# VH-VL binders against q0aze0: the designs that were tried, part 6

Target 1, 268 residues: q0aze0
Amino acid sequence: MKIILVNNRFKENTEKKAQEIAGQLSALNVEVIIDNGLDEPYAGTVDFIMVLGGDGTMLRAARRYGQRAIPVLGVNMGTVGFLSNIEINELAEYLPLILREEYSLEARMMLEVAVFQQQSLLTRVFCLNELLLRSNSPRMLSFALEISGQKLEPYRGDGLIVSTTTGSTAYSLSAGGPIADPQLDAFIVTPVASHIINKRPLVVSPEREISLHLLEEREAIIGIDGQIKMDFGAENRVLIKRAPHPLLMVNLKAKPFFTSIDRSLQRQ

## First folded at step 2 (VH-VL)

Design b1d (framework fv_bermekimab)
Fold by ESMFold2-Fast, scan of step 2:
Structure b1d (fold): chain C 268 residues (1-268), chain A 123 residues (1-123), chain B 107 residues (1-107)
Amino acid sequence: as target 1 above (268 residues)
Amino acid sequence: QVQLVESGGGVVQPGRSLRLSCTASGFTFSSYGVHWVRQAPGKGLEWVAAISYDGSNKYYAESVKGRFTISRDNSKNILFLQMDSLRLEDTAVYYCARGSYLRFGELSPFDYWGQGTLVTFSS
Amino acid sequence: DIQMTQSPSSVSASVGDRVTITCRASQGISSWLAWYQQKPGKAPKLLIYAASSLQSGVPSRFSGSGSGSDFTLTISSLQPEDFATYYCQQANSFPLTFGGGTKVEHK
């Protein structure tokens, strides 16, 4: 068996815990690759991915490895998030089940984001939560949204979020988007501080393709999962579609989504 | 179901012309860039030409530039390749292929291909 | 033009073998590389795009890696239906170019 341990070396004790867990797995004859985010993703074949950290670390793992159809387990190191399944102090209890493949998998849709400059493809990124288009200045953006070739009326505002259902509780929620069951596959399109009050969030079939471009010369940013940032100008266009593979999340322990989000919202 | 069907191939004499067609079905043809790719008998793949989703931009391989013309009819879901001044070196199976990116299919991989149409020369 | 060089031109393998095919671009193409499978008498089929992304419906035994100028396609455990010719293709710039192909054949 070969496992990738994904960790965030910039958080207290995560590198030390990753080394400790790697030692335990090696003692059980498991080959371990450690990915702390500094190097390119591991290119070889692996059987399992264990993410040590919070939601941010899981988002990075999903971008690096999510399209490989490999089971990914989120192991929380501190504050409970939405993308982890077990706590670090529970790992010893669940490790035998992991090694025997005694768990279920939950498929989570991902976005494929392609950014162009005229006819040239600049970059392609896969992500679990969302693409955010926002102004890089105090000035409002004017931009066009097309859904499967249908050109909508122009948007005017601070930006737009195109989210997966998994991302419905991230930036989309803060911008007024709906809370969506992550078991559903859909795009959620949420305007950010729209000047036009009638621009409502849209829930769109994941089989549709979404494109965005600026209608005026403005300085804008494309943000991916709140972690990657790219400049976006009037010469740029972005195409968003369903990624070929969902992220396969390991479920070892029942973690009810709706009661968890309800409690989180009630606290403040 | 996505389908691309080529037609118009056949036996020609050097210096003559042929027009190839590719009929698309099962997707919104007017939203995709489309390509012609050829393969000489027993040889590898060679990209020939591409046309943008709206027909405004056209691209050609150097070997066919000035002799071949790509065009499309979005109302009929048909891609064309007009082949003028044909040479023996143009002998190949010609495939039409869809660029996988919506509206940005010119610089993309090809997710669907037709079965091909053979262009060959009489002795 | 960007030249795509594949190696080897052919490889003899048995069912269950691990097969690795390499592709080198004459210029940097970032990750804008795709891999295709072509069986005799049939059109090519897309396997991998963006260097490492598996096309929907393609078995997980196929994987791609690399960036910049050097790329590999790996078949982890060759199946009878995998005996075919494989091509790489760059989509970084016009003209689009393919590698010369690698034929995976029976020992």
Scores: ipSAE 0.000, ipTM 0.395, lowest interface PAE 16.3, mean pLDDT 86
Fold by OpenDDE, second read of step 3:
Structure b1d (fold): chain C 268 residues (1-268), chain A 123 residues (1-123), chain B 107 residues (1-107)
Amino acid sequence: as target 1 above (268 residues)
Amino acid sequence: QVQLVESGGGVVQPGRSLRLSCTASGFTFSSYGVHWVRQAPGKGLEWVAAISYDGSNKYYAESVKGRFTISRDNSKNILFLQMDSLRLEDTAVYYCARGSYLRFGELSPFDYWGQGTLVTFSS
Amino acid sequence: DIQMTQSPSSVSASVGDRVTITCRASQGISSWLAWYQQKPGKAPKLLIYAASSLQSGVPSRFSGSGSGSDFTLTISSLQPEDFATYYCQQANSFPLTFGGGTKVEHK
């Protein structure tokens, strides 16, 4: 068995724990690769991914490895979030199940985000939570939103969020988006400080495509999962689709979403 | 406009060395992983080597491992392939191709290719 | 290593025909598959990525489907400019590997 341990290099506690766990797994004849984000994603075959940390670390892991259909386990290191399944102190208890591959999987829809400059593809990113388009100045943006070729009225505001249902409890929520069942596949399109007060978010079929571009010569920013930043201008466009692959999240411990949502939100 | 232009191919004797270059333009070269892919005459495509955006990681096909070295100069937007101990089976058109925009951690297929440079052997 | 097997190796077709090419991976690669078109004396051109996503500028008559280990490239109505060799490629893991190719020829 080969396992990737994903941790955050900027959090010393996760780094140390990764090394410790790596030692334990090695003693059990498990090959371990540690990914702290400094290097390129491991490009070989692996059987399991263990994410040590919080939601941010999980999001990074999903972007780096989600397309490879590898089971991903979130191991919480004492943070508040929605994407971890077990606590670090529970790992020893569940390790035998992991090694025997006795766990269930929950498929989570991801976004495929393609950023273009004219006809040239700048980047393609698969992400678990959301894409954010926002102004890079105190001025509002004017941008076009198209859904499956249907042109909506131009948007004016600070920005727009296109989120998965998983991401519904992330930035979209802060912007006034709905809480969605993570087992549901859908886009959530949430305006950020629209010039139209109380502009409603849209729930969009995962079968549709979403396109964004600016209607003026102004600088904006594309954000992915709140971690990646990219400059965005009038010559750029964004195409958003459902990723052709879901993230396979490991479910070792039952964590009912709706029974814990209020509790989780109160902690944030 | 994204462009990749290979050079350095030619006729070589077995056992000799050859250095291929690929000059990139029209994009931020230092942000992308880049690859060499070759094609023997009348045959299919074969991946040869890859290098990460900053050159920190290199990957090779088994057929060239220990003989070929991939490198890059991001200040000049150039990709290199040092080919040592060349063999007749290395006869091919060698393409450079753009891969992932690795700054974001995503993987991408080869969306842009050069025109290729031919490597052949003298009798 | 992941072996990619394409079928058929060649196909004779006429303009307007529906052409289907298959690619099988020796192990699961999720949707991490690309399709390329190559014409004689030219570099390959990316057609499809992530198994079913159409590359910008590629005609809609091209489509890709499949996941796991079995994939299909379909040309709904073959055009004169579509006579070429097509390759599948897995991007799941190193070493990257291509299929053997499928030559689409005039009937």
Scores: ipSAE 0.022, ipTM 0.560, lowest interface PAE 6.6, mean pLDDT 90

Design b1e (framework fv_bermekimab)
Fold by OpenDDE, second read of step 3:
Structure b1e (fold): chain C 268 residues (1-268), chain A 124 residues (1-124), chain B 107 residues (1-107)
Amino acid sequence: as target 1 above (268 residues)
Amino acid sequence: QVQLVESGGGVVQPGRSLRLSCTASGFTFSSYGVHWVRQAPGKGLEWVAAISYDGSNKYYAESVKGRFTISRDNSKNILFLQMDSLRLEDTAVYYCAKEGYDILTGYKDAFDIWGQGTLVTFSS
Amino acid sequence: DIQMTQSPSSVSASVGDRVTITCRASQGISSWLAWYQQKPGKAPKLLIYAASSLQSGVPSRFSGSGSGSDFTLTISSLQPEDFATYYCQQANSFPLTFGGGTKVEHK
C-alpha cells in the first residue's frame, strides 16, 4: 500500500505529525509520500490520501489530487471544520481498516470553473467549496447571471457565490446561503450583500451551467475556495459546471451531518 | 504511474484509413482534455487535434480538418484518432498528450504527460 | 492562427554556457506559453508552463520569462544533458501552435 500524507507546511504541528505518522506507516511496510504543498503533486500511483489538518488543507488536497479518483481521508488536528472524518487521536484505531481498505466512500461534487478573456480560456480549475465573485473596490458590482441560457435580471451587490453542497457550510453560509445536505448534488447561488433586500439564494441543478460576467467596468476578484485569487474585469467571463469527477471522501467514522451542524458552527 | 500509450501506427497506402489509439492510466481520464500532436521525420511538432474531457468539444488543425476525427471512450480510458484519406504529408510520429493541472491556476494549457508515440508511414 | 517564431533555429554552445532562446507570437497571448525539451527518439518533456512556471522535476537552471508576444527560455549554465531541441507552444487559443524549434548542439 502507498499513502500520501497531506499536511500544511505553514503549520508546524501538522508537519511533525506527518513525519511521525509516516514513520509508523513505514514500520508497517506502507510506502508513504509526504505532501506539504511545497512541491508539485506526487505523480506516482497511490492507494490512499490522508489529509492532516483542517478544511483548508482538505480543499488544497482536493485540488491537487481530486482528479485521480483516490480515496481521501480528512484527519482533524484540533481545527474547526466540516471536511474531516476522524480525529488525529483516532487514527491508530482506524488504521487497520485503512490498511485493509475496509471503508466506505462518499462522492462529493466539485465545481468546474472556467475563466475566459473574450474567447480565450485563461484558467480552468476544480474546487470543492465555491467560486466567489466579489468587488475589489468600494463600488458595487453589476453582473449578469445566466443559468442554462436563461438570463436573470442583473445582480447588483458586493458579489456572488456559487457553491457546492459541500461548500454550503463555508463562505456561502456566512453570506446567508442555505445549509445543504452534502449527499446532494447541486449548485447554491448566494448573493453577497445585494442591493435588493432579501435577495434569495438559488438552488440549481448540477446539470445546468452557470455563467457570470460584469455589466460595467469594475475591479473585481474571483476567489476559489478562499485560497486562490485572480483579477476579474469586464472583459472576463466565468463558466461554472459540475466537475466531471467527484472527490471520493473516506467515511471511516459515522458522522451525522445534521446533528453535527450546531457543534461545528458554534466553534466557528 | 501516470502514462499514455499509443498504438495503431504502421505502414499504409495513400488514400487509406488508419485508426490510432491511446490508452491512459494512472489518472482520471475523464477529467482531462487530451490531444494528438505529430512530428514528421526530422521536423518540428505540429498540433493535430484536441478533445475536451467529456468529448463535447473537438478541435482540429486545418491540415487535418475533414479527414481526421478525434474521439474518446472515457469508460475505457482510450483516446482515438480516426485518420481517413491519408496523405504522404501525414507521415509522422503521432503522440497523445494530456493537459496538466496546477494547484494555483488550474489546468495547465500545456502537456505534462506524453505517450511514446506511434509511427505512421506510407508505401507505394 | 497564431504563428510562433523561434530564434535561433540552432545554437552551438559549450557546457557552462548561458543559452537563450526566444519565441515570438504573431499576436498577444498573455502568459499562455509553454516550453518543451525533446531529445532524439523521445517524446517532448514539459519544462515551463504559463510562461515562467517551472514544471516539477525540472532543474532550476531553466527559466522562462516574458508576456504578451515575446518570450524567452534561458538555460543559465548548460549541462551535458541539456543538448536537445526546444519548442515553445502557445496555449492562448485554438489551433494550438508550436514554434519551429531550437536545436542546442555541441560547439
Scores: ipSAE 0.006, ipTM 0.507, lowest interface PAE 9.9, mean pLDDT 92
Fold by ESMFold2-Fast, scan of step 2:
Structure b1e (fold): chain C 268 residues (1-268), chain A 124 residues (1-124), chain B 107 residues (1-107)
Amino acid sequence: as target 1 above (268 residues)
Amino acid sequence: QVQLVESGGGVVQPGRSLRLSCTASGFTFSSYGVHWVRQAPGKGLEWVAAISYDGSNKYYAESVKGRFTISRDNSKNILFLQMDSLRLEDTAVYYCAKEGYDILTGYKDAFDIWGQGTLVTFSS
Amino acid sequence: DIQMTQSPSSVSASVGDRVTITCRASQGISSWLAWYQQKPGKAPKLLIYAASSLQSGVPSRFSGSGSGSDFTLTISSLQPEDFATYYCQQANSFPLTFGGGTKVEHK
């Protein structure tokens, strides 16, 4: 069995813990590849991906490996989140099930984001949570939203979020978007600080194509999962589609989504 | 028939609180963003605060941020401005104003309906 | 914040005169500018939105022009009911800001 261990070297003790776990797995005849985010993604075939860290580390793992149809397990190292399934102190208990492949998989849709400069493809990125278009200055954006070629009335405001259902509890929630069952496949389109009659969030089929472009020259950025940032100007266009493959998330223990989110919302 | 009516203004002491209300009639209140704009005696217009149609987005002028809170009750067609830690420089007529929208031409980025105003002043 | 500068602060005019009021934004605001008329003791009234679009019910003697940072409101032939204070307002970004006003008064 070959396993990739994904960790965040910038967090205290995560790299040391990854090395300790790699040693334990090697003693059980498991080949281990460590990915700390500094090198290119491992290009060979693997059987399993174990993510050691919080939601941010899981989002990076999803972008690097999510399109390969490999089981991905989130192991929490400290701060609780929505994308981890077990805690690090539970790993020893669940390791025999992992090695015997005794677990279930949950498919989570991903976005394919293509950024164009006029008619030329500039870049293509996959993500698990969302694309954010936002102003990079105090000025509002004026921009056009098209859904499968249908042109909506122009938007004015600070930006727009196009989210997966998994991303419904991330930036989309902060911008007033709905909480979505992550087992559903849909795009959630949530306006950011619309000045004029607040445009309603839209829930649309994942088979649709969504495109965005600026109607006036403004300083704007495209954000991907809160981790990648790109300049976006009037000469740019972004096209968003469902990614070819979902992320396959490992379930070793029940994690009740609705009670978890309900408790989080009760803090105020 | 489209109308906005402010109330709640009066004479206050510095440091105290006051809540203004604006009652809407003749249009679907829950469909429009609404704003507070003030005007000090003999001075110009100053934008104060805004709230989106569903109450999810709120904006404030820097001079009132942290002291004023805008809110709305769509079931009663009422806009509120809670004014805390009032200062002498808050003396003004306070207007509520509705964002303009036309079904055929779209949004106007302007205030097409204004209330009559309510005066907030301080005892000497 | 975007600062809106109106000129002149006041203008003395007679019925039948052409009156021009200027508004300058400290930053580009495209066409997101409105003009309002305010009579003493009354609430403002919308005249022009999107720099040049006439509000329904407003007489055609009122017109707006400009884009970017320089804008004008023109009253082609001043009528007795037009003696009032006029304000511009940018809607490009928060915080929304108004010009200082221009008082059109009897000569």
Scores: ipSAE 0.000, ipTM 0.382, lowest interface PAE 18.1, mean pLDDT 85

Design b1f (framework fv_bermekimab)
Fold by OpenDDE, second read of step 3:
Structure b1f (fold): chain C 268 residues (1-268), chain A 122 residues (1-122), chain B 107 residues (1-107)
Amino acid sequence: as target 1 above (268 residues)
Amino acid sequence: QVQLVESGGGVVQPGRSLRLSCTASGFTFSSYGVHWVRQAPGKGLEWVAAISYDGSNKYYAESVKGRFTISRDNSKNILFLQMDSLRLEDTAVYYCARDSEWLVTGYYFDYWGQGTLVTFSS
Amino acid sequence: DIQMTQSPSSVSASVGDRVTITCRASQGISSWLAWYQQKPGKAPKLLIYAASSLQSGVPSRFSGSGSGSDFTLTISSLQPEDFATYYCQQANSFPLTFGGGTKVEHK
């Protein structure tokens, strides 16, 4: 068995724990690769991914490895969030199940985000939570939203979020979006501080495509999962689709989503 | 527009060395990994080597390990392939191709050069 | 290494025909699969990435499907400009590997 341990190099606690766990796994004849985000994603085949840390680390891991149909286990290390399944102190208990591959998987829809400059592709990413378009100036944005070729009335405001159902409890929630069942595949389109009071979040079929572009010369930013940022201007266009692959999240411990919402949200 | 232009191919003797270059334009070269892919005459495509955006990581096919070296100069937007100890089986058109790794899309080749031919004298 | 088996090696077809090419991986590669088109004397061109995503600028008559180990490229209605050789490529892990190619030629 070969396992990637994903941690955050900027958090010393996770780094030390990754090394410790790597030692333990090695003693059990498990090959271990540690990914702290400094280097390129491991390019070889692996059987399992353990994410040591919080939701942020999971999001990074999802972007780096989610396309490869590898089971991904979130191991929480004292943070709050929605993407971890077990606690670090529980790892020893569940390790035998992991090694025997006795666990269930939960498929989570990801986004495919493509950003263009004219007809040229600038970047294409797969992400677990959301794309954010927001103003990078004191001025509001005016932008066009198209859904499967249907042109909506122009939006005007601070920005827009396109989120997965997984991401519904992330930035979209803060912007007034609905909480969605993570077992449901859908886009959530949430306006950010729109000057139009009647602009409501949209729940959109995962079979549809979403297109965004600015209608005015404004400075804007595209954000991916709150971690990747790039400049976005009038010459740019963004296309959002359902990713062709889901993230396969390991479910070792029963964690009912709806009964945990209040608890999780109170901790944030 | 994205462009990749290979150069440096030619006729060589077995055992000799050759250095290929690929000049990139129309995109931020330093942000992308790049690959070499070759194609023998009348044959299929074979991946040769890859280098990360900053040159910190390099990958090679087993057939060229120890003989070929991939490198890059981001200040000049150039990709290199140093080919040492060349063999007849290295005869091919060599393409440079842009990687999609930086785009977090996997290891795809979204843009290709037109290739440069490496052959051997009999 | 992951071996890619592509079939058929060649197919004769006419304009307007539906053409299907298959690619099998020796192990599961999820959706890490690309399709390329290559015309004689030209560099390959990316058609499909992530098994089913159409590359920008590629006509909609091209489509990709499959996951795991079995994949398919479909040209719904073959056009004159589509006569070429097509390759699948696994993007799962190094070393990257291609299928043997499928030549689509005139009947």
Scores: ipSAE 0.006, ipTM 0.481, lowest interface PAE 11.5, mean pLDDT 90
Fold by ESMFold2-Fast, scan of step 2:
Structure b1f (fold): chain C 268 residues (1-268), chain A 122 residues (1-122), chain B 107 residues (1-107)
Amino acid sequence: as target 1 above (268 residues)
Amino acid sequence: QVQLVESGGGVVQPGRSLRLSCTASGFTFSSYGVHWVRQAPGKGLEWVAAISYDGSNKYYAESVKGRFTISRDNSKNILFLQMDSLRLEDTAVYYCARDSEWLVTGYYFDYWGQGTLVTFSS
Amino acid sequence: DIQMTQSPSSVSASVGDRVTITCRASQGISSWLAWYQQKPGKAPKLLIYAASSLQSGVPSRFSGSGSGSDFTLTISSLQPEDFATYYCQQANSFPLTFGGGTKVEHK
């Protein structure tokens, strides 16, 4: 068995804990690769991915490995979040189940984001939560939104979010989007601070293709899962589709999504 | 441990050039935009320049446009600031700073280097 | 360019005091504002981002509020390590701009 341990170098206690867990797994004849974000993604075949950290670390793991159809387990390191299944102090208890493959999988849709400069593909990236288009100047953006060849009336405002259902509780929620059951596959399209026109969030079939481009030369950026920023100008176009493979999340214990989100909203 | 370490500061004559470097470690440098921010002795912070994660987009404060050039080498995890036609008004501690990770929007500096001093001789 | 006006320029305070610092943008910047702490001889440290979000590892006595053009940083109970200069920064657009700073000093 070969396992990737993904940890967050930006959290002080996770590097030492990752090394400790790697040693324990190696003692059980499990081959371990540590991905602490410093190197490029491991290119070889692996059987399992264990993410040590909060939601941010899971988002990075999903971007790097989510398209490989490998089971991914979120192990919480004390950070409150939605993407972890067990706590670090429970790992020893659940490890035998992991090694015997005695768990269920939950499929979470991902976005495929392709950024073009006219006809040339500049980059292709996958993400679990959302793509954000936003202004990088005090001036509002004017941009075109097209859904499966249907051109909508131009948008004017600070930007737009295209989110998965998993991302419905992330930036889309803060921008006024709905809370979605992550078991559903759908795009959620939420405008950001539309100052002139009242635009509603849209819930769109995941079979649809969404494209965005600027109608005027403006300074803008594309944000991916709040972790990657790309400059976006009038010569650029972004194409958003459902990714070919969902992220396969490991369930070792029940995840009470609706109870958890309800509790979180009462405390905010 | 995220670290940013500046070097290349020193004493320079007006009109001359200096090249500042910032060596990054402890994170995937190629995934982050990075900035130069300066602070004149006893004064406040002034943003100087920024470069996108892949080096394709560069931004400059009006006071340094045409004189300073920001660049990066992602294979070596190094950020550069080439400073040409230096003026007395460029006297400052120069910090390199990383764009925030995990944040929804905006340019925030979550990690900073210790700074390198650029000053002038007679 | 967005101008950031910070007030007051200095505050004399004692340990245990509540300290409030204000920042005003010359135009609307939504919630795209950060607060930094700088101690003498050291680099700035991020305290608050997106106007009200506390950076990891920053004590809960620090809080941010505001939106649009008016923003406030509050230190609920000043500690000895909090005597420093504080800066706001608009995170909305280039060129990025900072407030002039507020020095929190001993009474």
Scores: ipSAE 0.000, ipTM 0.457, lowest interface PAE 11.9, mean pLDDT 86

